# VH-VL binders against o27280: the designs that were tried, part 37

Target 1, 266 residues: o27280
Amino acid sequence: MDSMNVPEVLEIKRIVEESESVKTFIFSWDFRREVRPGQFVMVWDFRDEKPMSVSLIDPVRSEIGISIRRVGEFTDRVHGLSEGDLLGIRGPYGRGFELMGRDILLVGGGIGMAPLAALADEATARGMRVDALVAARTADELLFLDRLEAAGVNISTCTDDGSCGFKGFAHERLLTLEENHDMAAVCGPEPMMFQVMRILDERDVPAQLSLERYMKCAVGICGQCCLDDTGFRVCAEGPVFWSQELSRVREFGRYRRDPAGRRVPW
Below, E stands for the ipSAE of ESMFold2; O stands for the ipSAE of OpenDDE; V2 stands for 0.75 times the mean of E and O plus 0.25 times the DockQ between their complexes.

## First folded at step 20 (VH-VL; framework fv_marstacimab)

Design f2 (at its last look DockQ between E and O 0.37; V2 from the best seeds 0.00; counts 0 for: pae O 11.0 > 2)
Fold by OpenDDE, look of step 20:
Structure f2 (fold): chain C 266 residues (1-266), chain A 121 residues (1-121), chain B 112 residues (1-112)
Amino acid sequence: as target 1 above (266 residues)
Amino acid sequence: EVQLLESGGGLVQPGGSLRLSCAASGFTFSSYTMSWVRQAPGKGLEWVSWISGSGSSTYYADSVKGRFTISRDNSKNTLYLQMNSLRAEDTAVYYCARGSEWEYFGYFDYWGQGTMVTVSS
Amino acid sequence: QSVLTQPPSVSGAPGQRVTISCTGSSSNIGKGYDVHWYQQLPGTAPKLLIYYNSNRPSGVPDRFSGSKSGTSASLAITGLQAEDEADYYCQSYDSSLRGYVVFGGGTKLTVL
């Protein structure tokens, strides 16, 4: 009778340092509880709770991984934890990615690569061909490259400063590629996703995009993660949306809500 | 200045083994993918093997898969190619080439001068 | 047989324009993967000439240019000079080969 809404206290089994600012925390997981790439969990450090994407799904080892970027007080505390320490995990929540076709394009920026890495594993396991555009500000911030390579993903990198791969932004790199994918999955900074979505739409490539919003309840009740004009709840109807859905969302790529619910620019 | 220096080439009989080395300098070695590319006498370039910056990922051409092993020691700034069960068709100049950082598919911006491997009875 | 097809040889007189084609397929150039070019002078190692289809590394004269369209790429050399006599190779990636880097067969350029 375990409720998915009650945090389960789990021991950190392993910690992988992905970059200077990103760690992946690995937990034992009972896969009787289904989890899909693109879904998120609520992570509780017994003081505060934050939504985090699942970045690793390993049924063989009975493990999941959660990648967390150090960006504030909560994540600072979590980054201070060691293997063997405890965290509360409830979920998973939200709508995950749907795989279709033979050839899939992943476009990720920064920590946005977290859910895409999990998707890449599933896609490659299913025999799909996966191309990935991995973008970051600098080479040191590129995530999951070795993991993706090991999975057989075709990787192109993009950095703002040109320290690795294509110099420029993800959408600029995308413009240099031909339009021959069956589906795309996108996750990263919303301005990036906005530009990428436009290109993919022009190319008639079905695209799914994962949004990030402040979420409190994760069950569609509090309304904090509601998107303007549509009433979409990122925690319930998302976080993964089809491009057609997001085309109806006025705020997408333009502004967001702060923790107090105020409109702020990206 | 980026430098790549291959060594370990020589004459070997069919079925024999050789280990090639590539000493790298002038850049952060662990930040770059590395590849071996070979060229048979009077022939074109053929990609042989690729390894990621950390060494965790490796790929091989079908022609050498199961026989060759690419590895690297980032503490020594050295790339290796262990070649086993050598065949006459493996005769070539072997080049060490630096690839784009962390990019699986990239270009080779720096090349060594190559080391000659001759497989003959 | 090379995955990418190049003419075995091309020739031109000094000052002329020459082009070297690189023909791929839907699994490499046609997939949208970038094409790179290398120059190999006689008795030397290859040198990067063009990267990402049309970009020149530092030190490469602007008389060298690259382009890509469909399943093919092209290297153009204007104002041909004697020093341009070399072998030229295109390079890309083929997704059907699970991560294979692929080269063209090479083109020998003779300056008449």
Scores: ipSAE 0.000, ipTM 0.483, lowest interface PAE 11.0, mean pLDDT 91
Fold by ESMFold2, look of step 20:
Structure f2 (fold): chain C 266 residues (1-266), chain A 121 residues (1-121), chain B 112 residues (1-112)
Amino acid sequence: as target 1 above (266 residues)
Amino acid sequence: EVQLLESGGGLVQPGGSLRLSCAASGFTFSSYTMSWVRQAPGKGLEWVSWISGSGSSTYYADSVKGRFTISRDNSKNTLYLQMNSLRAEDTAVYYCARGSEWEYFGYFDYWGQGTMVTVSS
Amino acid sequence: QSVLTQPPSVSGAPGQRVTISCTGSSSNIGKGYDVHWYQQLPGTAPKLLIYYNSNRPSGVPDRFSGSKSGTSASLAITGLQAEDEADYYCQSYDSSLRGYVVFGGGTKLTVL
């Protein structure tokens, strides 16, 4: 194939309003292109292209779902679309989550619950015990709770303002939870993931964390998704990394880089 | 405001049956786990049964397993407890208790005022 | 077995501090399950007082505090007032019962 990996133009089959700021866009998908939880796609609205995590992987209905939070011009335009409208999709790309053992902990902050919801579906389908710590700033921003409950996931919640569940940050709630899991999967704001990773490492729980970095090419050529200390490209070697890989990265959890490469505090 | 109203209590002979109801209002009922908790006269609190928000999972205390059935109708915002094969030891005030939103191992933040069940020959 | 143990009674004078213990085991509090506390005034339904070990719901004054360590939890009440006279229950979960809800036996607080 003469391949620039050009986006496939797909029709929006269904839109689910997850919250005031988050919608899930569902497309028909040919699963000859395998998709794993934690992988991402590039979503193209014919003007700009952004990486988005897959939140629903349903081979039985031949459907894939992509959850998008409204945060700027691109996502505002996509949120304005209706069923039947078109989007371009490239992918999937990146390294997804790897399941191990029989007992998994999910720790998700905000939209970071999207790839973890897909992972929860796979884990429960395999008969694993799944505990999920779902974190947000407020109760209205807790995502996928109905879906997780219906799948048999044991849910714990926390909110910064205490409007639902534990009042406080995800890592503070984690300190009060069961310590014996075979693995953990973590996705959310990078400062949250750093604190959660430290606790999981001290508990000797193998952890995989999904990072977000600025991306342009999605295949590792442009360098915009690189981590300082390792040269890891989030789009090529990640977005999912083991905690051992991230422990060698001084930048993780401390700062981020803007599109121009400048260090910016979290 | 959150409101929980139990009904269906009363006097029943041993071996008899009763169905308790709890009408819920002021919150998104289907988002919350629910429990029945009882208190025999002059005694402490005893958990009886628990049900998930969707109704897909239930748990029962050993003292009632096989005799009591918890259920919910989310379209009617109502929690139920079907009590069969009643014994004198089941005599108690039965409270409807709301679990925390979405917390599997949560707490009970709102309680009804209870309905009295007396099992006596 | 899965019983959470509380002292049957505790007393204190107005203005003083009292502590109510909730002693569990490795199958409940010691396994990492959270502890919640309830206040029950005479003739009334229980009311949530402390959740997730140390959080206070809106309307509960800060003179009530909770903590958890090892296999035990503790409720502390400072600045005792006559209205604090009530029964107090701790609540958690027990893994030997597949996560069943367990209550402590209750503690009657008497304000002298």
Scores: ipSAE 0.011, ipTM 0.584, lowest interface PAE 9.3, mean pLDDT 86
ESMFold2 (binder alone), look of step 20: mean pLDDT 91; pTM 0.940

Design f3 (at its last look DockQ between E and O 0.01; V2 from the best seeds 0.00; counts 0 for: pae O 9.1 > 2, placed apart)
Fold by ESMFold2, look of step 20:
Structure f3 (fold): chain C 266 residues (1-266), chain A 121 residues (1-121), chain B 112 residues (1-112)
Amino acid sequence: as target 1 above (266 residues)
Amino acid sequence: EVQLLESGGGLVQPGGSLRLSCAASGFTFSSYTMSWVRQAPGKGLEWVSWISGSGSSTYYADSVKGRFTISRDNSKNTLYLQMNSLRAEDTAVYYCARGSRWEYLGYFDYWGQGTMVTVSS
Amino acid sequence: QSVLTQPPSVSGAPGQRVTISCTGSSSNIGKGYDVHWYQQLPGTAPKLLIYYNSNRPSGVPDRFSGSKSGTSASLAITGLQAEDEADYYCQSYDSSLRGYVVFGGGTKLTVL
């Protein structure tokens, strides 16, 4: 829709401090503009515009939540805002997650847990069994644990430093968990997603993975979000891809491109 | 100091029912997963059932599925085990045990002193 | 039936080292599931002794140690003391039992 391409200026209704580095900004939202887990919005602070994942989709309260990690100048400015302050939101954009079967595994690393928290809400509302592996570098960076527990999600945790749960990487913890799921949804650091995808492929578990790439237009015209070898546009054909689609992408898990188009390691 | 105190055990005939309670104190009860673990006289430990902190998820050993129901009342800091259709093989000391805060595949860091259930005619 | 196998008893003199094994299979310890250990003194409830294979809770002496390799785990007790006389249980999870909790059969430690 043409209205999605112009930012709507919205007041911040509520701010939830998820961690020292992550806040969820909650806005009133008209759900005639449908939003699905795994889609993203462009957040405009009247100076710059960045893609952010939707972490809360609440049609009953007419609310949408957007979780933002403090990582740079833009997110520092947004983290400095208060309830009642304004942000521009355009979207949603992209392909969201598809749910199938009765038993889903979620694997989230850091802020990547944000779209998976929204998916968990939808899956549990459908009566699915939801197992979630929540990964971070430290205990302080584990996100959404109380919310996931309240929704009836079976939680496993891991931290790189062992400060909470299993000490190690998400793919190492995954090897110690139940193997039988109808599908998986994965979002987090791309090297983690690559290793997790390999395990899920070996187990013949259909997996959907959410990629992050640099975006400018968000509607598929500018080409800035394209993946090598396939020409897939993350903003149009993604950000959620099936593992089979990603098997054709040589850059996945190895590098990404900055705004200038240069290869950078993950 | 973490304390778990079981009650409600006793003598019951086969086919009968009992309700066990576990009063919890010294910690934020609603934040922890809880389990029942039993031990038949002279025998080892057997896990019985598990419940999440909010009570939203429960799991049962195959030997008790359909007969036992685990529940909790977080406003009273109390864990329950409703035991129906009791069999002689259910005779045991029943312990309530505190599980990991987040991990549903965890360990049991605090145990009550147990309550004895005897199923006999 | 106990999925995890422990020797029914072990013994040692004060000051000696004893080891209690916990033998599983590819569906439990061999899948990578963690092993936890509990001490049960006569007439009392179990007490957590080792968690996540080798970690000690606060207040557990460092003469207790745990390890895991392959399909088995081991609890070692050095500098054996009379107060260590107890039953010891290992605990893990088993995917063939739908991924739920399993305990070993228990080992009675006698201090001679």
Scores: ipSAE 0.209, ipTM 0.651, lowest interface PAE 4.9, mean pLDDT 87
Fold by OpenDDE, look of step 20:
Structure f3 (fold): chain C 266 residues (1-266), chain A 121 residues (1-121), chain B 112 residues (1-112)
Amino acid sequence: as target 1 above (266 residues)
Amino acid sequence: EVQLLESGGGLVQPGGSLRLSCAASGFTFSSYTMSWVRQAPGKGLEWVSWISGSGSSTYYADSVKGRFTISRDNSKNTLYLQMNSLRAEDTAVYYCARGSRWEYLGYFDYWGQGTMVTVSS
Amino acid sequence: QSVLTQPPSVSGAPGQRVTISCTGSSSNIGKGYDVHWYQQLPGTAPKLLIYYNSNRPSGVPDRFSGSKSGTSASLAITGLQAEDEADYYCQSYDSSLRGYVVFGGGTKLTVL
């Protein structure tokens, strides 16, 4: 079907176990439908639908990958699927990352590395130098390290428990790293992104950050993913925002909306 | 219920040393940044030192830099302030304060009752 | 003397509205760093009153409000009550001081 809003039923071509809690589901993709790093798709398991970032874009193999973290009932069901099983995919949606400059910094936390991994592939293919700060709670939760390394990315790791790389949080590690990048892309826990953004702003490094919000329609209609004070819809104006845009967002790094629209702390 | 209890204050001579402790309870201690804030008698609040949740990052006010050391033991839910080369101007009530969970030098949502440090000959 | 400047004292009658200003610079409030407010009752430890410019913690009445504009912030208290008599401090961050947490000089609020 020509409508991007109608889920296309696709067969899971391959499943890659990235970690104990994260799997990448690979699908055949018709690249007449353009997809950019930072965009998301709506994944439908014929019972529920959730937004997921695209983590792999491979025009050569005509494949895309969606990395999903096990966090609830929906993702539990999806993680129970096997190769050959079916999922509904509609999209892609939202604004993706823009690449600029020569030297790119990626800062990712947890599953936030998913869209950044896709961005890393594009950046390296363009001949850009890519540095990546990969953060997680523990070593076994660090994502895409082998993939990034294979792409020629310079990797710095950070873990809360110090089991791999720098012991501490991403913004702490960032303070000890090179500060002269042309652009940065950030994705992870919002409190992390908030702190990272401030550091990057102080360093005058243009930064793009990918937000996560509860998204229902993905087409800017329902308003579920609206950001306070700006009216930005994460699904329409985002999920990728420039730091200057986010500086206007009161709730960024401070609180979020639950499915009922109530303010909840991070 | 979040609780912070300072201890270790007292009278000390100039040039002396003192170690303050802050016992924390009611929350996941390692998830929060901590700070020391002091208040001289009849004066305003002055930030002294900050430490990250992991303890890997610390910051100091210029007035105490090189003399004071902030540290924490997350296994004991305790914050410390080692004060060396104390001066008369260090006389104050010292508060331990919990920082915002993810803020780099953010706000302080809980404060202890403070411990008095008096530096006098 | 303080990085953030507050009036040393303000006063008001019960039921009135009072405002406490906090004036910073381009290296702190003007740079976009958030402002927080604390209330310190006589003989007690400070208590968080406003965080992130205008948010109230649980238990803080809605008659307390905060705002920020340019290089300054303001705390407003409506329906002034006797129990509001206290010292009030604004707090922010200053990047020029290598990551300093900075407080205002404090404002003594007297309820007449």
Scores: ipSAE 0.010, ipTM 0.512, lowest interface PAE 9.1, mean pLDDT 92
ESMFold2 (binder alone), look of step 20: mean pLDDT 92; pTM 0.944

Design f4 (at its last look DockQ between E and O 0.78; V2 from the best seeds 0.00; counts 0 for: pae E 11.1 > 2)
Fold by OpenDDE, look of step 20:
Structure f4 (fold): chain C 266 residues (1-266), chain A 121 residues (1-121), chain B 112 residues (1-112)
Amino acid sequence: as target 1 above (266 residues)
Amino acid sequence: EVQLLESGGGLVQPGGSLRLSCAASGFTFSSYTMSWVRQAPGKGLEWVSWISGSGSSTYYADSVKGRFTISRDNSKNTLYLQMNSLRAEDTAVYYCARGSSWEYFGYFDYWGQGTMVTVSS
Amino acid sequence: QSVLTQPPSVSGAPGQRVTISCTGSSSNIGKGYDVHWYQQLPGTAPKLLIYYNSNRPSGVPDRFSGSKSGTSASLAITGLQAEDEADYYCQSYDRSLRGYVVFGGGTKLTVL
């Protein structure tokens, strides 16, 4: 096993409260170890281990950030931690986003904005024009708006309840936005991503989408995150996929596997 | 109740400077983008400048770029427009307007009553 | 000249239906950017009338409606009333010309 597969015990340097349910945990990072937007790390609280997307990559401060949504026992424990506390981090793993062109569209939903925020930073640093559609159920769940604004990102928001921005879903808002982007990056609820991908395909916009699956090993050996028909392993061939790749994945946007490996609908 | 109140308008000579202020109340000021929009006498509306909620991003119309500076003090709930090298064509009523929440260059849902700026020799 | 083109004036009798057009281009409305409308009563500041092409803010009666198609948008007023006499402006976004936020030239609505 490669040294990268051994969790490194790191001190939580800072905690940023992004929303009521989302916190960003910041760690010192040795950037001799490369990390790319769209990649994930395995977070170990010395009891359990979960995959989490990298949401901040700051080579200047030698820091990375991991945004975690409170959704269960593991994340409840992690959210109870304070600055100075320890977590185990191994990785990064998976295929990250690839930037191309001059104009990039980001479409994110909920915690899906985490990897996209990191991508936004990289894209803007490269001088790219970045448009971001940020979606959430309510205004309070919209993530990284100030951060994106500060980076010069053109932001459009939509909420299910209309409490902020366009009232409706991301794919509905997207239909009302300009069509000329060189590429798109998408991350959020899979039903959202499915609809967004369809629109982007119709517009002939190359798109990359980040999938979420149950991942155990993160190294492509356990098969827990294997996608039907293709045999794609989300942890190895993903989590970022091109739309052309996902078009071959029958389960995309339709169903997923539970922790026991059973097929369940979205 | 959302309120926007402009001040600082007046008579100024060509080449002169003027600073406009807009006092905001009734909402979380830092959570909204703000803009200046002007209207020359008997003419239509013209967008002048835009600033993000945090103030970190600003944009200007070509007609005022390099001469005008938009800024904000979120601690004072105040929007500013520093106007330098004023020209006769800058004569207008200047409105401060609140942008749509968290939207880049969206609509303006609230407007002040405006302050008149006259540039004349 | 304004980036968005509006008729300089329209008129109608009370109770009638009037429409105000807003013609843009492939760089603004044609790109899919939203159109918003404002009403400006004589001697007052503009007021938001329609946002996101067809949505009405609270307090705006349903006799006002907006639509968008292609490179153009339209404001329709049914059951025209005397108090509707005002200037109306469309607004959108354009990253290529004269700035980013763009207004129409305005339309003076006269109620006969």
Scores: ipSAE 0.025, ipTM 0.544, lowest interface PAE 5.6, mean pLDDT 92
Fold by ESMFold2, look of step 20:
Structure f4 (fold): chain C 266 residues (1-266), chain A 121 residues (1-121), chain B 112 residues (1-112)
Amino acid sequence: as target 1 above (266 residues)
Amino acid sequence: EVQLLESGGGLVQPGGSLRLSCAASGFTFSSYTMSWVRQAPGKGLEWVSWISGSGSSTYYADSVKGRFTISRDNSKNTLYLQMNSLRAEDTAVYYCARGSSWEYFGYFDYWGQGTMVTVSS
Amino acid sequence: QSVLTQPPSVSGAPGQRVTISCTGSSSNIGKGYDVHWYQQLPGTAPKLLIYYNSNRPSGVPDRFSGSKSGTSASLAITGLQAEDEADYYCQSYDRSLRGYVVFGGGTKLTVL
């Protein structure tokens, strides 16, 4: 049995407060288990297990970071933990982002910046030019700005309430940005990603988008993460998809599924 | 009210040095990118240098690379421009300008009143 | 020689409409970078007039408007008033300079 299929119990080495609602939990990690930006892990608090994106990949320190937004009972419990406490981690799982060309656009909404921060580190380390559009509801929710700036990323911001940068939605800001990136990587609320994908497709910019769906097994067996009409499993064939793959997916941007598997409009 | 106050201008000989300061108040200084923009007498605006909110990333116009150093002290809410190997063409009013928060490709929403630098024998 | 080209001067009578152009290239405005505009009254520092091509800050009258198309941008001023007599600068970024800030050469508006 692949050790990725059972949780490894790891000590929380450090906790970084990224915002009032987002913390990054740092763990020691043996990088013989390779981790790619855009892959996810299942985090187990000994009661429940949820998928979380890897936001920091540091082979030099042998560390990974997992950024978690406080949004419910599970994440409230995890946010209550301290350095030295234990969590179970299984993974990584899924298909990560692929880098291409020399000029990449990142478009992140809220916690969706987490995997993109990891991708930005890899892209800048390769000498790529990185532009990032960082979106949130308010200025206080813009994530990883210091880290992106330190990496040499060219940052554009937008907030729904206009408290920082462009007032409006990410796709509205994107219309005012340059069109000729070699690729784009997109992660955030699915309605945002749908609108961003349409603009990027019109511009003929190759785009990879990271989808979120309810997960149980994370290895493609239980079917809980399947996309309608294609049978793609987000945990196995994704979570990162090329925009052309998503063009075949009826549900993308139009509805979501609750934990019980019911279709719910966005 | 956002306030930017430049100081340190003056008369200097070619090859000399000056250090400009810009005291900032009325906003969270460390959250904003900052620039120096200059204007030679009777001429237009010329961007000189840019620094990120943390101070870790800087850019310079080609005309000043290697001679000027932009820096900031976020504990003192102060932006600096160290100007070395000054030339006559550096004669200008130097403005301190606030960029949009964390955005490199933004605009300059607040400007100081400028400090005059004159480079002559 | 500025990277962004503006007419050196424009003029109009009170109450009239004038337009100030800002012409770039494929390495700046044509690459999709936004254009911002500044007004500099005689003896004063520049003041932000238009940002992100067409947005007005609070306190700027709606008789000032901006637009961008292709490699160029335009500032329009309607209902000209004597106090509009100033220098006007466009500003953007140029990718050939690795995202360096560029200003237009400036346009002197004279109210006749």
Scores: ipSAE 0.006, ipTM 0.510, lowest interface PAE 11.1, mean pLDDT 85
ESMFold2 (binder alone), look of step 20: mean pLDDT 91; pTM 0.944

